VHH binders against Putative cysteine-rich repeat secretory protein 14 (CRRSP14). Designs and how they scored, part 9

Target 1, 255 residues: Putative cysteine-rich repeat secretory protein 14 (CRRSP14), of Arabidopsis thaliana (Mouse-ear cress) (q9ljw1)
Amino acid sequence: LNMNNPYLYHKCSANQGEYKLGSLYKKSLDSGIQQLSKDNEVFRGGFVYMDHTDPNGTLRVYITFQCRGDIYGSHCRSCFATARAELFKRCPRDKAAIIWYDQCFLEFSSISTGGKINYDDNICIDTARARPNAKTHTGDDSVLEFLRLFENLTNIAVTKRNNFVKDVEKPALYAAGEKRFGNKKIYVMVQCTHDLTPRACVECVNHNVRQFQDCYEDKPVGLKKGARVLGRSCNFRFERYPFVNAKTSPNYLKF

## First folded at step 25 (VHH)

Design ff1 (from cc3 with S35G)
Fold by OpenDDE, fold request of step 26:
Structure ff1 (fold): chain B 255 residues (1-255), chain A 124 residues (1-124)
Amino acid sequence: as target 1 above (255 residues)
Amino acid sequence: QVQLQESGGGLVQAGGSLRLSCTTSGFTFSYYAMGWFRQAPGEEREFVGAISWSGENTDYADSVKGRFTISRDNAKNTFYLQMNSLKTEDTAVYYCAADRSYYFFYEPSRYDYWGQGTQVTVSS
């Protein structure tokens, strides 16, 4: 299993404008980021959405951070540090930005994003070539197995708690697993941010899978050898090889 | 090329039952989530129920929960709505819809394809 944390993508949102050096916004942002960095529970749980006020209590910055569902503790913290450094380097003075790494994403915004799904920031990534004769769409076994596994994991994500996190009884909004069919395997992961309801999570993941098909004009997703969609509110990944740590993944299933 | 055709609608007395069918062609049925919607005169089209690609997941509007059941037969490319204990307020044009998603949506705008609809009239 490759445990590297490669950079995937970032977006600087120009529509929210820029802040000036020494501005209250920058101070608030820095303060919020600093507060987040000191919160060990964030890295234990792997998620935070915070509305942080400036020292004067007037200006708010909204920060979202999430680690992949199998990434906790020091690894999650490391991803945060990397994401923070690169995001500010790549998006200097932007009031809103988001960056994705393989193991986490970090977002900040001048407007509230909590509980909201913005599909405009979605990024489609094709990790491998499509299957030969993908145009047939005749119920290929790999496609059906993908859909089955994907649906099962979606259900698990929105119903089962995270056993790695204490005193949290709500659904993990994360699931991963693998399915063998003959001499082939598929690996799937789904994850939502914890500011979403279970229903919203299902909708988000369902949308992202649908959108991916549109992105690459390859329908359905299961015809691809690998795929992922990055979003602020949810993401999924499909591969023909393992890409999460099953030992640290809550509710990892082998079908 | 894509076609969704509803059938089974008609006039029924309150308390009665109807079974609607939606026969599809022109697309790979097994790759699609399916939904039933209805629209009464002067009203917006509303969600009735839906089913995932596999049939493992279903959901219903509160107004029909416990009375209506949805099923599908992928081998027959057919989608069903069993309506029991019908009420006068169930009177509407019923539409079947398809979306190329593994899971269903609740909003009509999310669905790719629609049937022409079938009239269901429930009399007192």
Scores: ipSAE 0.873, ipTM 0.949, lowest interface PAE 0.5, mean pLDDT 92
Fold by ESMFold2, last read:
Structure ff1 (fold): chain B 255 residues (1-255), chain A 124 residues (1-124)
Amino acid sequence: as target 1 above (255 residues)
Amino acid sequence: QVQLQESGGGLVQAGGSLRLSCTTSGFTFSYYAMGWFRQAPGEEREFVGAISWSGENTDYADSVKGRFTISRDNAKNTFYLQMNSLKTEDTAVYYCAADRSYYFFYEPSRYDYWGQGTQVTVSS
């Protein structure tokens, strides 16, 4: 019912196989998810990577949850509850799966992914392009302006601590902002999973911007109306309208 | 035809300084991130420092931070490494590298274009 937090995509990963209904794997996965759901610190900080084992220590399950960098507290918890319910419904037997919502993602895996960039299953969701009259092409630098904003946001994400919290030394690994050019604005967000180092975050974001150039460019006319890249380790989005809460976005940038 | 050419290497006493240059041609320099890498005998090629396409952002390996400075001159298509307070462990072949990206990468394998290298030898 919460249309403010739409479902975006999911992936049931066949590469790690399936578990049997009623198995130890399912019990361990359910136990890990339940433990996560009770941890108020997760929803205050908006991130967890959990290395969870069954009571006998015979197998491990890895769970990642992250809210969008402007979403904390009860909104983050609500997104988790929604993602939890839908992920198991959509991927009922897979040992690895991920679901993305507008405000969070939830992932589990049978292999360790903590602290490492995972380039698997990245996707781009683009918005129908805006098309000026093709016969009046005079050159469009909006892609360059977009990339300049990306450079600034990448630097903020990997160098600036969350300005809404004290005593956290690690950079936020999130930045959002807006830039005016001509009579238009673009709104951009970049985020890495909080278990990455700042340098890994740079590697991930720079890779994805390069890899998905065709998704956000609208050659020969410039930049598409909007796009987002969903990844297991980093994501970015741009639109011609605001889509994050600037008041709760750490280090929000206006140009 | 993309070309990267390093110059300015040589023999220097510990505590001394050198300035390396990387002259580039065959691509639009302002669209490329640039990096300096080095390789000592028997070692893997390692990151020294890099600068974003615009020149606004840099990062350096911890071992050289505070001693080395990277800069670029887009009008001359040239990329520089100023090395101060040199130590014997800085001895290596230094390479410049280019990649068409807005930021930069830390991994050597991400860079498409490489110079042939210039030897820097720091004596005690």
Scores: ipSAE 0.650, ipTM 0.862, lowest interface PAE 1.4, mean pLDDT 87

Design ff2 (from j5 with S108P)
Fold by ESMFold2, fold request of step 26:
Structure ff2 (fold): chain B 255 residues (1-255), chain A 124 residues (1-124)
Amino acid sequence: as target 1 above (255 residues)
Amino acid sequence: QVQLQESGGGLVQAGGSLRLSCTTSGFTFSYYAFSWFRQAPGEEREFVGAISWSGENTDYADSVKGRFTISRDNAKNTFYLQMNSLKTEDTAVYYCAADRSYYFFYEPSRYDYWGQGTQVTVSS
């Protein structure tokens, strides 16, 4: 497995406005991020949603951080440090912003985001690039197998608890695995943010997979190498090579 | 032209059973997930149950779990809602809905295709 943690994408949300350097918003955001950075339980569990308030209770900043479901401890903390530095560099004055790395994402917002699906910040990323004029064909058997595989992964993510954690009843909201298709093997993952209910996770992933199909309607039906859709609320990925650590992935599946 | 048509509604005594059918046309049935919703007078449409495109996954509203069963028959382009142990609270207009997806949605706004509805009335 490649443990490299490449930058994937970011968005600075212009529609929530900007803050001024030295403002109460900036101070509250820095305070919230600093508190998150010192909380080892965040990095042990791999997720936090923080509703952070200035001391007077007059201004709120909302911060979300999540590591990929196979990344925890020091690797999760390292991803946070990288994401934190780069997010503020790329979005230095925006009240809302998000950045995705291969192993985590970090988001802040002036508007409450907890427990709600965000459909507006999804990004399709294609590992295999096709020539712009390539034709798209519906009904490809590979597409149907892909959809059936993600149906199974979705069900596991929303019904099975994390098998590495005792006494937690909530489903993992993560599933990863591999499946052999003839002489090739496909590696797959789905993940929702832990602030979602299982039903919200289903809605997010179902939408996310449909969005992937729509992203590439003018491109070859079958991708040669892999793709993913990133979102604030959920993401999925498939590749022809392993990209998660099977030994640290909860409920890892070999189909 | 896509069409969904419910049938099988009616008046039933509490504790009784009904089976609703939703016959579909105008699309490839096996590519779609299906759901039943219901609407009591003065209420919003609420989720009742759904079945994935493959039929392998279902889910139900808590108020009907164990009493209602959704199923699909790809050969007949029809899906069903078997309603057992009916309660007066189940009185509503029942709507079938379809979406081209591998799983299903819980929100009515996610479904593009709807039937006209069939009345189910459960008397005490």
Scores: ipSAE 0.536, ipTM 0.821, lowest interface PAE 2.0, mean pLDDT 84
Fold by ESMFold2, fold request of step 26:
Structure ff2 (fold): chain B 255 residues (1-255), chain A 124 residues (1-124)
Amino acid sequence: as target 1 above (255 residues)
Amino acid sequence: QVQLQESGGGLVQAGGSLRLSCTTSGFTFSYYAFSWFRQAPGEEREFVGAISWSGENTDYADSVKGRFTISRDNAKNTFYLQMNSLKTEDTAVYYCAADRSYYFFYEPSRYDYWGQGTQVTVSS
């Protein structure tokens, strides 16, 4: 299993404005990030949404952190530390920003984001090189099998609890698995942020998969290659190689 | 020229049943997910139930779950809402909606194609 944690993408949101270093906003943001860094339950569970005000500051900040559904403990903590350092380096003055790594993402905002779907920040990553004359369409049998696989995966993510966690009724909002198509295997994953309801997760993933074709319309992607679509609220990925740890993935499926 | 047309509405006594149909044309039916919505006077359209493009997955509003069943018939380009154990609060105009996606949406704003509506009135 490849445990590399490459940087994927970041966005500094101009829409919420900037803060000055040393400002009350920065102090509240730093206080919230520091509180998160000391909360071992965050790294055991792999998710937090924090609505934070520093007692010394007057401004409220909202912080979201989530590890990929198979990443917990020290690996999740390590991803947070990496994401934290790089996010402030790349977005040093923005009131809102997000960074994605292979194993986690970190976001902060001056406006409440909890439980809400962000439809506007989908990013295509690890796109296979375009092939001349390659075509994909919804009528292709292999494309239909791919869509059925993601339909099954989506249903599992929004209906099945995390089978590694006792006494939690909420669905995992994560599913990963593999399926053989002829002589090839495809490895797949979907994940929503854990603050979404199951229905919001369905909406997010349904939208996210629709964006798959838009991302590659003039650069066709066949089922021989891998792709991922990142979003603030959900993401999906498929590859020709394993990319999640099956032993630590809740509800891992071999179709 | 996409068309969705509801039928099967009417007056029914509480505890009774109705079957709504939505016939479609102008697109490839099997590539679409479908939903039913309803709207009582002075209220917003609300989700009733949905069925995925393949028919394998459905979901329903809590207020109708266990009483209503959505289904689709690709050969007839039609999907249905079977309504059982009707209550007076089920009184509304029922709309069918379609979206080209593999699963479905819950928000009315996500659907581009709508029928004209069919009235369902449940009397005590």
Scores: ipSAE 0.596, ipTM 0.844, lowest interface PAE 1.6, mean pLDDT 85
Fold by OpenDDE, fold request of step 26:
Structure ff2 (fold): chain B 255 residues (1-255), chain A 124 residues (1-124)
Amino acid sequence: as target 1 above (255 residues)
Amino acid sequence: QVQLQESGGGLVQAGGSLRLSCTTSGFTFSYYAFSWFRQAPGEEREFVGAISWSGENTDYADSVKGRFTISRDNAKNTFYLQMNSLKTEDTAVYYCAADRSYYFFYEPSRYDYWGQGTQVTVSS
């Protein structure tokens, strides 16, 4: 497995404006980020959505952080540190921004994002070319098996708890697995933020898969060698090689 | 080129049954999730039920759970709504919808294609 944590993408949201040096917003943001950095439970669980108030309790900033479902503890903390540093470097003075790494994402905003799905900020990533015979979309076994795996993982994500996290009975909103096709394999992962309901998670992932097809000439996802869609509320990835740690992935499915 | 056509609607007595069909053309049936919606006069279009691409997952509105069943036949490019124990409040125009997704959506705005609708009237 690749243990690197490569940068994937970032977005600075100019529509929310900029903060000034020494502003209450910046102070609140810094305070929130600092609080997050001290919360070990966040890195054990791999997710937090917080509405943090400024020191006098009047101004709110909203911070979201999530690690990939197989990433916990020190690795999750490391990803946070990296994301934090780069986000503020890349989006100086922006009141809203988000950054994605392979192992986590970090977002802050001046408006509430909890439980809300914004598909406009989704990013499509194609890691390889489509199959040469991609023009024939009927009866492709690889596509059907991909969809089967995807559907199964989606169901698992929204029904089964995360066994790596104690005292949390809610669904993990994460699942990963693999399926063999002759001498080839497909590896798939789905993940939602924990501010979503199971139903919302299903819809979010479903949308992202659909959107991916639109991003790349309306080709079925299963015809690609690899791909991912990054969103604030959910993401998916599939590859022809393993990209998650099966040993630290809750409910890893091996067909 | 894409077409969805409902059939099987009509007048039925309360407690009776109807089976609606939605015949499709112009797209790869096996890659789509399907749903049924209904709209009564003066009301908003509401979710009735849906079925995933594989048929392994279905869901229904609370008002029809236990009475309605959705199924699909890939060989016929047709999916169905079996309606049992019909009630007067089930009276509406029923619409079939399709989306190029492996799973289904609950909101009408999320579906790519729609049928023209078929009237279902349940008399007391």
Scores: ipSAE 0.872, ipTM 0.948, lowest interface PAE 0.5, mean pLDDT 91
Fold by OpenDDE, look of step 25:
Structure ff2 (fold): chain B 255 residues (1-255), chain A 124 residues (1-124)
Amino acid sequence: as target 1 above (255 residues)
Amino acid sequence: QVQLQESGGGLVQAGGSLRLSCTTSGFTFSYYAFSWFRQAPGEEREFVGAISWSGENTDYADSVKGRFTISRDNAKNTFYLQMNSLKTEDTAVYYCAADRSYYFFYEPSRYDYWGQGTQVTVSS
């Protein structure tokens, strides 16, 4: 299993404007990020949504950080450090920005984003097109089987708790697994941010699977070799190779 | 031509039962998720329940959990809302909705197709 943490994508949001050097916003943002960096519980749990107020109590910044469902502790912390450094480098003076790595994402905003589904920043990253194989499933059959798998994972994500995190009885909002299709396997993952309700998570993932169909389908062949949809509120991924650590992944299933 | 048609509504006493049907045409039934919504006078349209395309997953509003059940019959291109232990507050126009998704949506704006609605009145 490749445990590298490659950069995936980032967005600097211009609609919220820019802050000036030495501004109270920057100070508040830095303060919030610093506070987050000192909170070990965040990296044990893998998620935080923070509404941070500046020292004067006049400005608020909203920071969201989440690790992939199988990533915890030191690896999660490392991803945060990387994301933090690159986000500020790539989006200097922007009041709102988001960056995705393979193992985590980091967002900050001048407006509240918690509990809301954000579709505006969604992006699909596909892998190479699948090669036609007459011995495999038809395009339609493969897509239907794919959807069944996603339905199962979505259900598990919103009903089963994360046994790796103590004292949290809420659903994990994460599930991963694998399924054999003939002589090949498909590996899949769904994840929502922990600020969402189970119903909101269903909405988010269902929407993304439906709306990005052109990204991951290769008609008439069927599914592409792999693809992922990145979002602030939820993401999903499928590949022909293992991409999550099954040992540290809650709700990992072999179908 | 896509069509959804509700039936089975009417007047019933509190504690009684009704079964609503939604008959569909113009699309591949087996590939769609279905939902029931209701709207009382002066109120917003609210989620009642839904069933996934495979039929393996259902969900209901808290107000109707344990009393209402949704099912589907692919051979008849029809899905149903069984309503038991009806209350006066269940009085509304009930709408069926369809969407080509693998799960279902809770928000009305997300559904592609709608029925015209059927009136359900529960008397005390």
Scores: ipSAE 0.871, ipTM 0.948, lowest interface PAE 0.5, mean pLDDT 92
Fold by OpenDDE, fold request of step 26:
Structure ff2 (fold): chain B 255 residues (1-255), chain A 124 residues (1-124)
Amino acid sequence: as target 1 above (255 residues)
Amino acid sequence: QVQLQESGGGLVQAGGSLRLSCTTSGFTFSYYAFSWFRQAPGEEREFVGAISWSGENTDYADSVKGRFTISRDNAKNTFYLQMNSLKTEDTAVYYCAADRSYYFFYEPSRYDYWGQGTQVTVSS
């Protein structure tokens, strides 16, 4: 299992404008980021949506951070540190930006993003070409197995709690698993941010899978060797090899 | 070409039952999630119920929960809406919809394919 944390993508949002050096916004943003960096519970839980106000209570900055569902503690903190450094380096003056790594994402915004799904910032990633013999859409076993696994994981994500987080009874909004078909396996992960309801999470992931098909003009996504869609509110990943740590993944599905 | 065709609508007395069918063609039925919507005169099209690609997951509007049931038959490329204990408030044009998704959506705008609709009238 490769536990590296590669950079995936970032977006500097121009629609919210830029801040000036020494501006109140920058001060508020820095304050919020520093506060997060010192909050150990964030890294134990793997998620935070912060509505941060400046010291005067006038200006708000909204910061979202999430680690992949199998990433906790020091590893999650490390991902945050990396994401923080690169995001500010790549988007030095933007009031809104988001960066994705394999193990986490970090976003900040001048407007509230909590509970809101914005698909405009989604990024499609194709990790491999479609299966050469997947030319027909009439009962391909790989596709059916993909959909079956994906549906099961989605259900698990929105119904089962995260056993790695104490005293939280809410659904984990994360699930990962694997399914063997013949001499091959498929691996799937789904994850939503905890500001979403279970229903919203289902729709979000469902949308992202559909969007991937549109991005690469392939249908269905299960015909690919690997695929993912990155979003602020949810993401999925499909691979032919294991990519999460099953030991630290809550309710890992294995058939 | 993709086609969805509703059937089974009509006039029924309150407390009665109807079974709507949506027959599809032009796409791989097994890869799609399906939904039923309805629209009463002067009202917006509203979600009635949906079924996932596998049929393992269904959901319904609160107003029809416990009375309506959605099912699918892959061999016939047809999915159904069983409507029991019908009420006058259930009077509407019923539309079937399809989306190339493993799960379903609750908003009409999320579906790519639609039937022409079938009238259901529930009398007192």
Scores: ipSAE 0.868, ipTM 0.946, lowest interface PAE 0.5, mean pLDDT 91

Design ff2 (from j5 with S108P)
Fold by ESMFold2, fold request of step 26:
Structure ff2 (fold): chain B 255 residues (1-255), chain A 124 residues (1-124)
Amino acid sequence: as target 1 above (255 residues)
Amino acid sequence: QVQLQESGGGLVQAGGSLRLSCTTSGFTFSYYAFSWFRQAPGEEREFVGAISWSGENTDYADSVKGRFTISRDNAKNTFYLQMNSLKTEDTAVYYCAADRSYYFFYEPSRYDYWGQGTQVTVSS
């Protein structure tokens, strides 16, 4: 099993202020994180949104954790443990913070985040820009094929239940797939956090595909070799190689 | 200049049907998603339905689902709203909207281009 958890990015939110060590906020945050760490259903299902309060009911901390839609069990728990340790190191006093890994993200906030689209904390990482001597290049038609696969995956994510889970009618809010064009394949994944409605997921994904065109499109025309958009509410990724486990991806699509 | 022009509005009795058209110009039609919104007097614009850039995906407001159908015709640079089983609460000004995206949005603030509106009045 691959337990390595590649770090991607983090953000310490200055707009919610800081807490003091030993404060009730810190105690509530630690209590909530500890409660999350003991909840086996979180790691079996791959998602939690926690509205945690101290016993007196006077302070609330909101904690969100989600694993990539093909990651469950021990891999998900391992990613949580890594994210927990690093988030507090990187954001030691902030009332709100988020950290992304290849296989999961962890977020906490002093303001309710459940069911809301976060338009502000999205970033795009284009892996071709980090590779020396590597260049992104594709023809014009590959962009159209990419967008067609994205449309199909978006629809699957917001209309199809997780086909690995019985008796749950809510859409998976995750889809991954591949499509051949020419002698090569493109691999795509889209995911929304499970606290969103299907329509909010569409809003988030469609917004991010529009917003980050400069990041994933090559100049003057074409598709980069790979890129990903990270967000609290939704994310997507494409590569020229497989990066999700097709066998554990719900509703995996091949063209 | 980008232009959207609605047509086909009018007066109809409850239970009747109308077909709205939105003719477009000034952009490449096939790269755009389209939506219909409506606004009754004193109310905010509300989502009616949308169609993706490819035409493969649609969605509708719950209040019109099963009664209204959106379609598009890339050859005519036009998209349509077929309204059946009309009710008095469907009375509104109907607006077409366009956005350069592969899917569509539900919020009116997401759309870059709008028509001028066409009145639909459903009488009892």
Scores: ipSAE 0.609, ipTM 0.849, lowest interface PAE 1.6, mean pLDDT 87

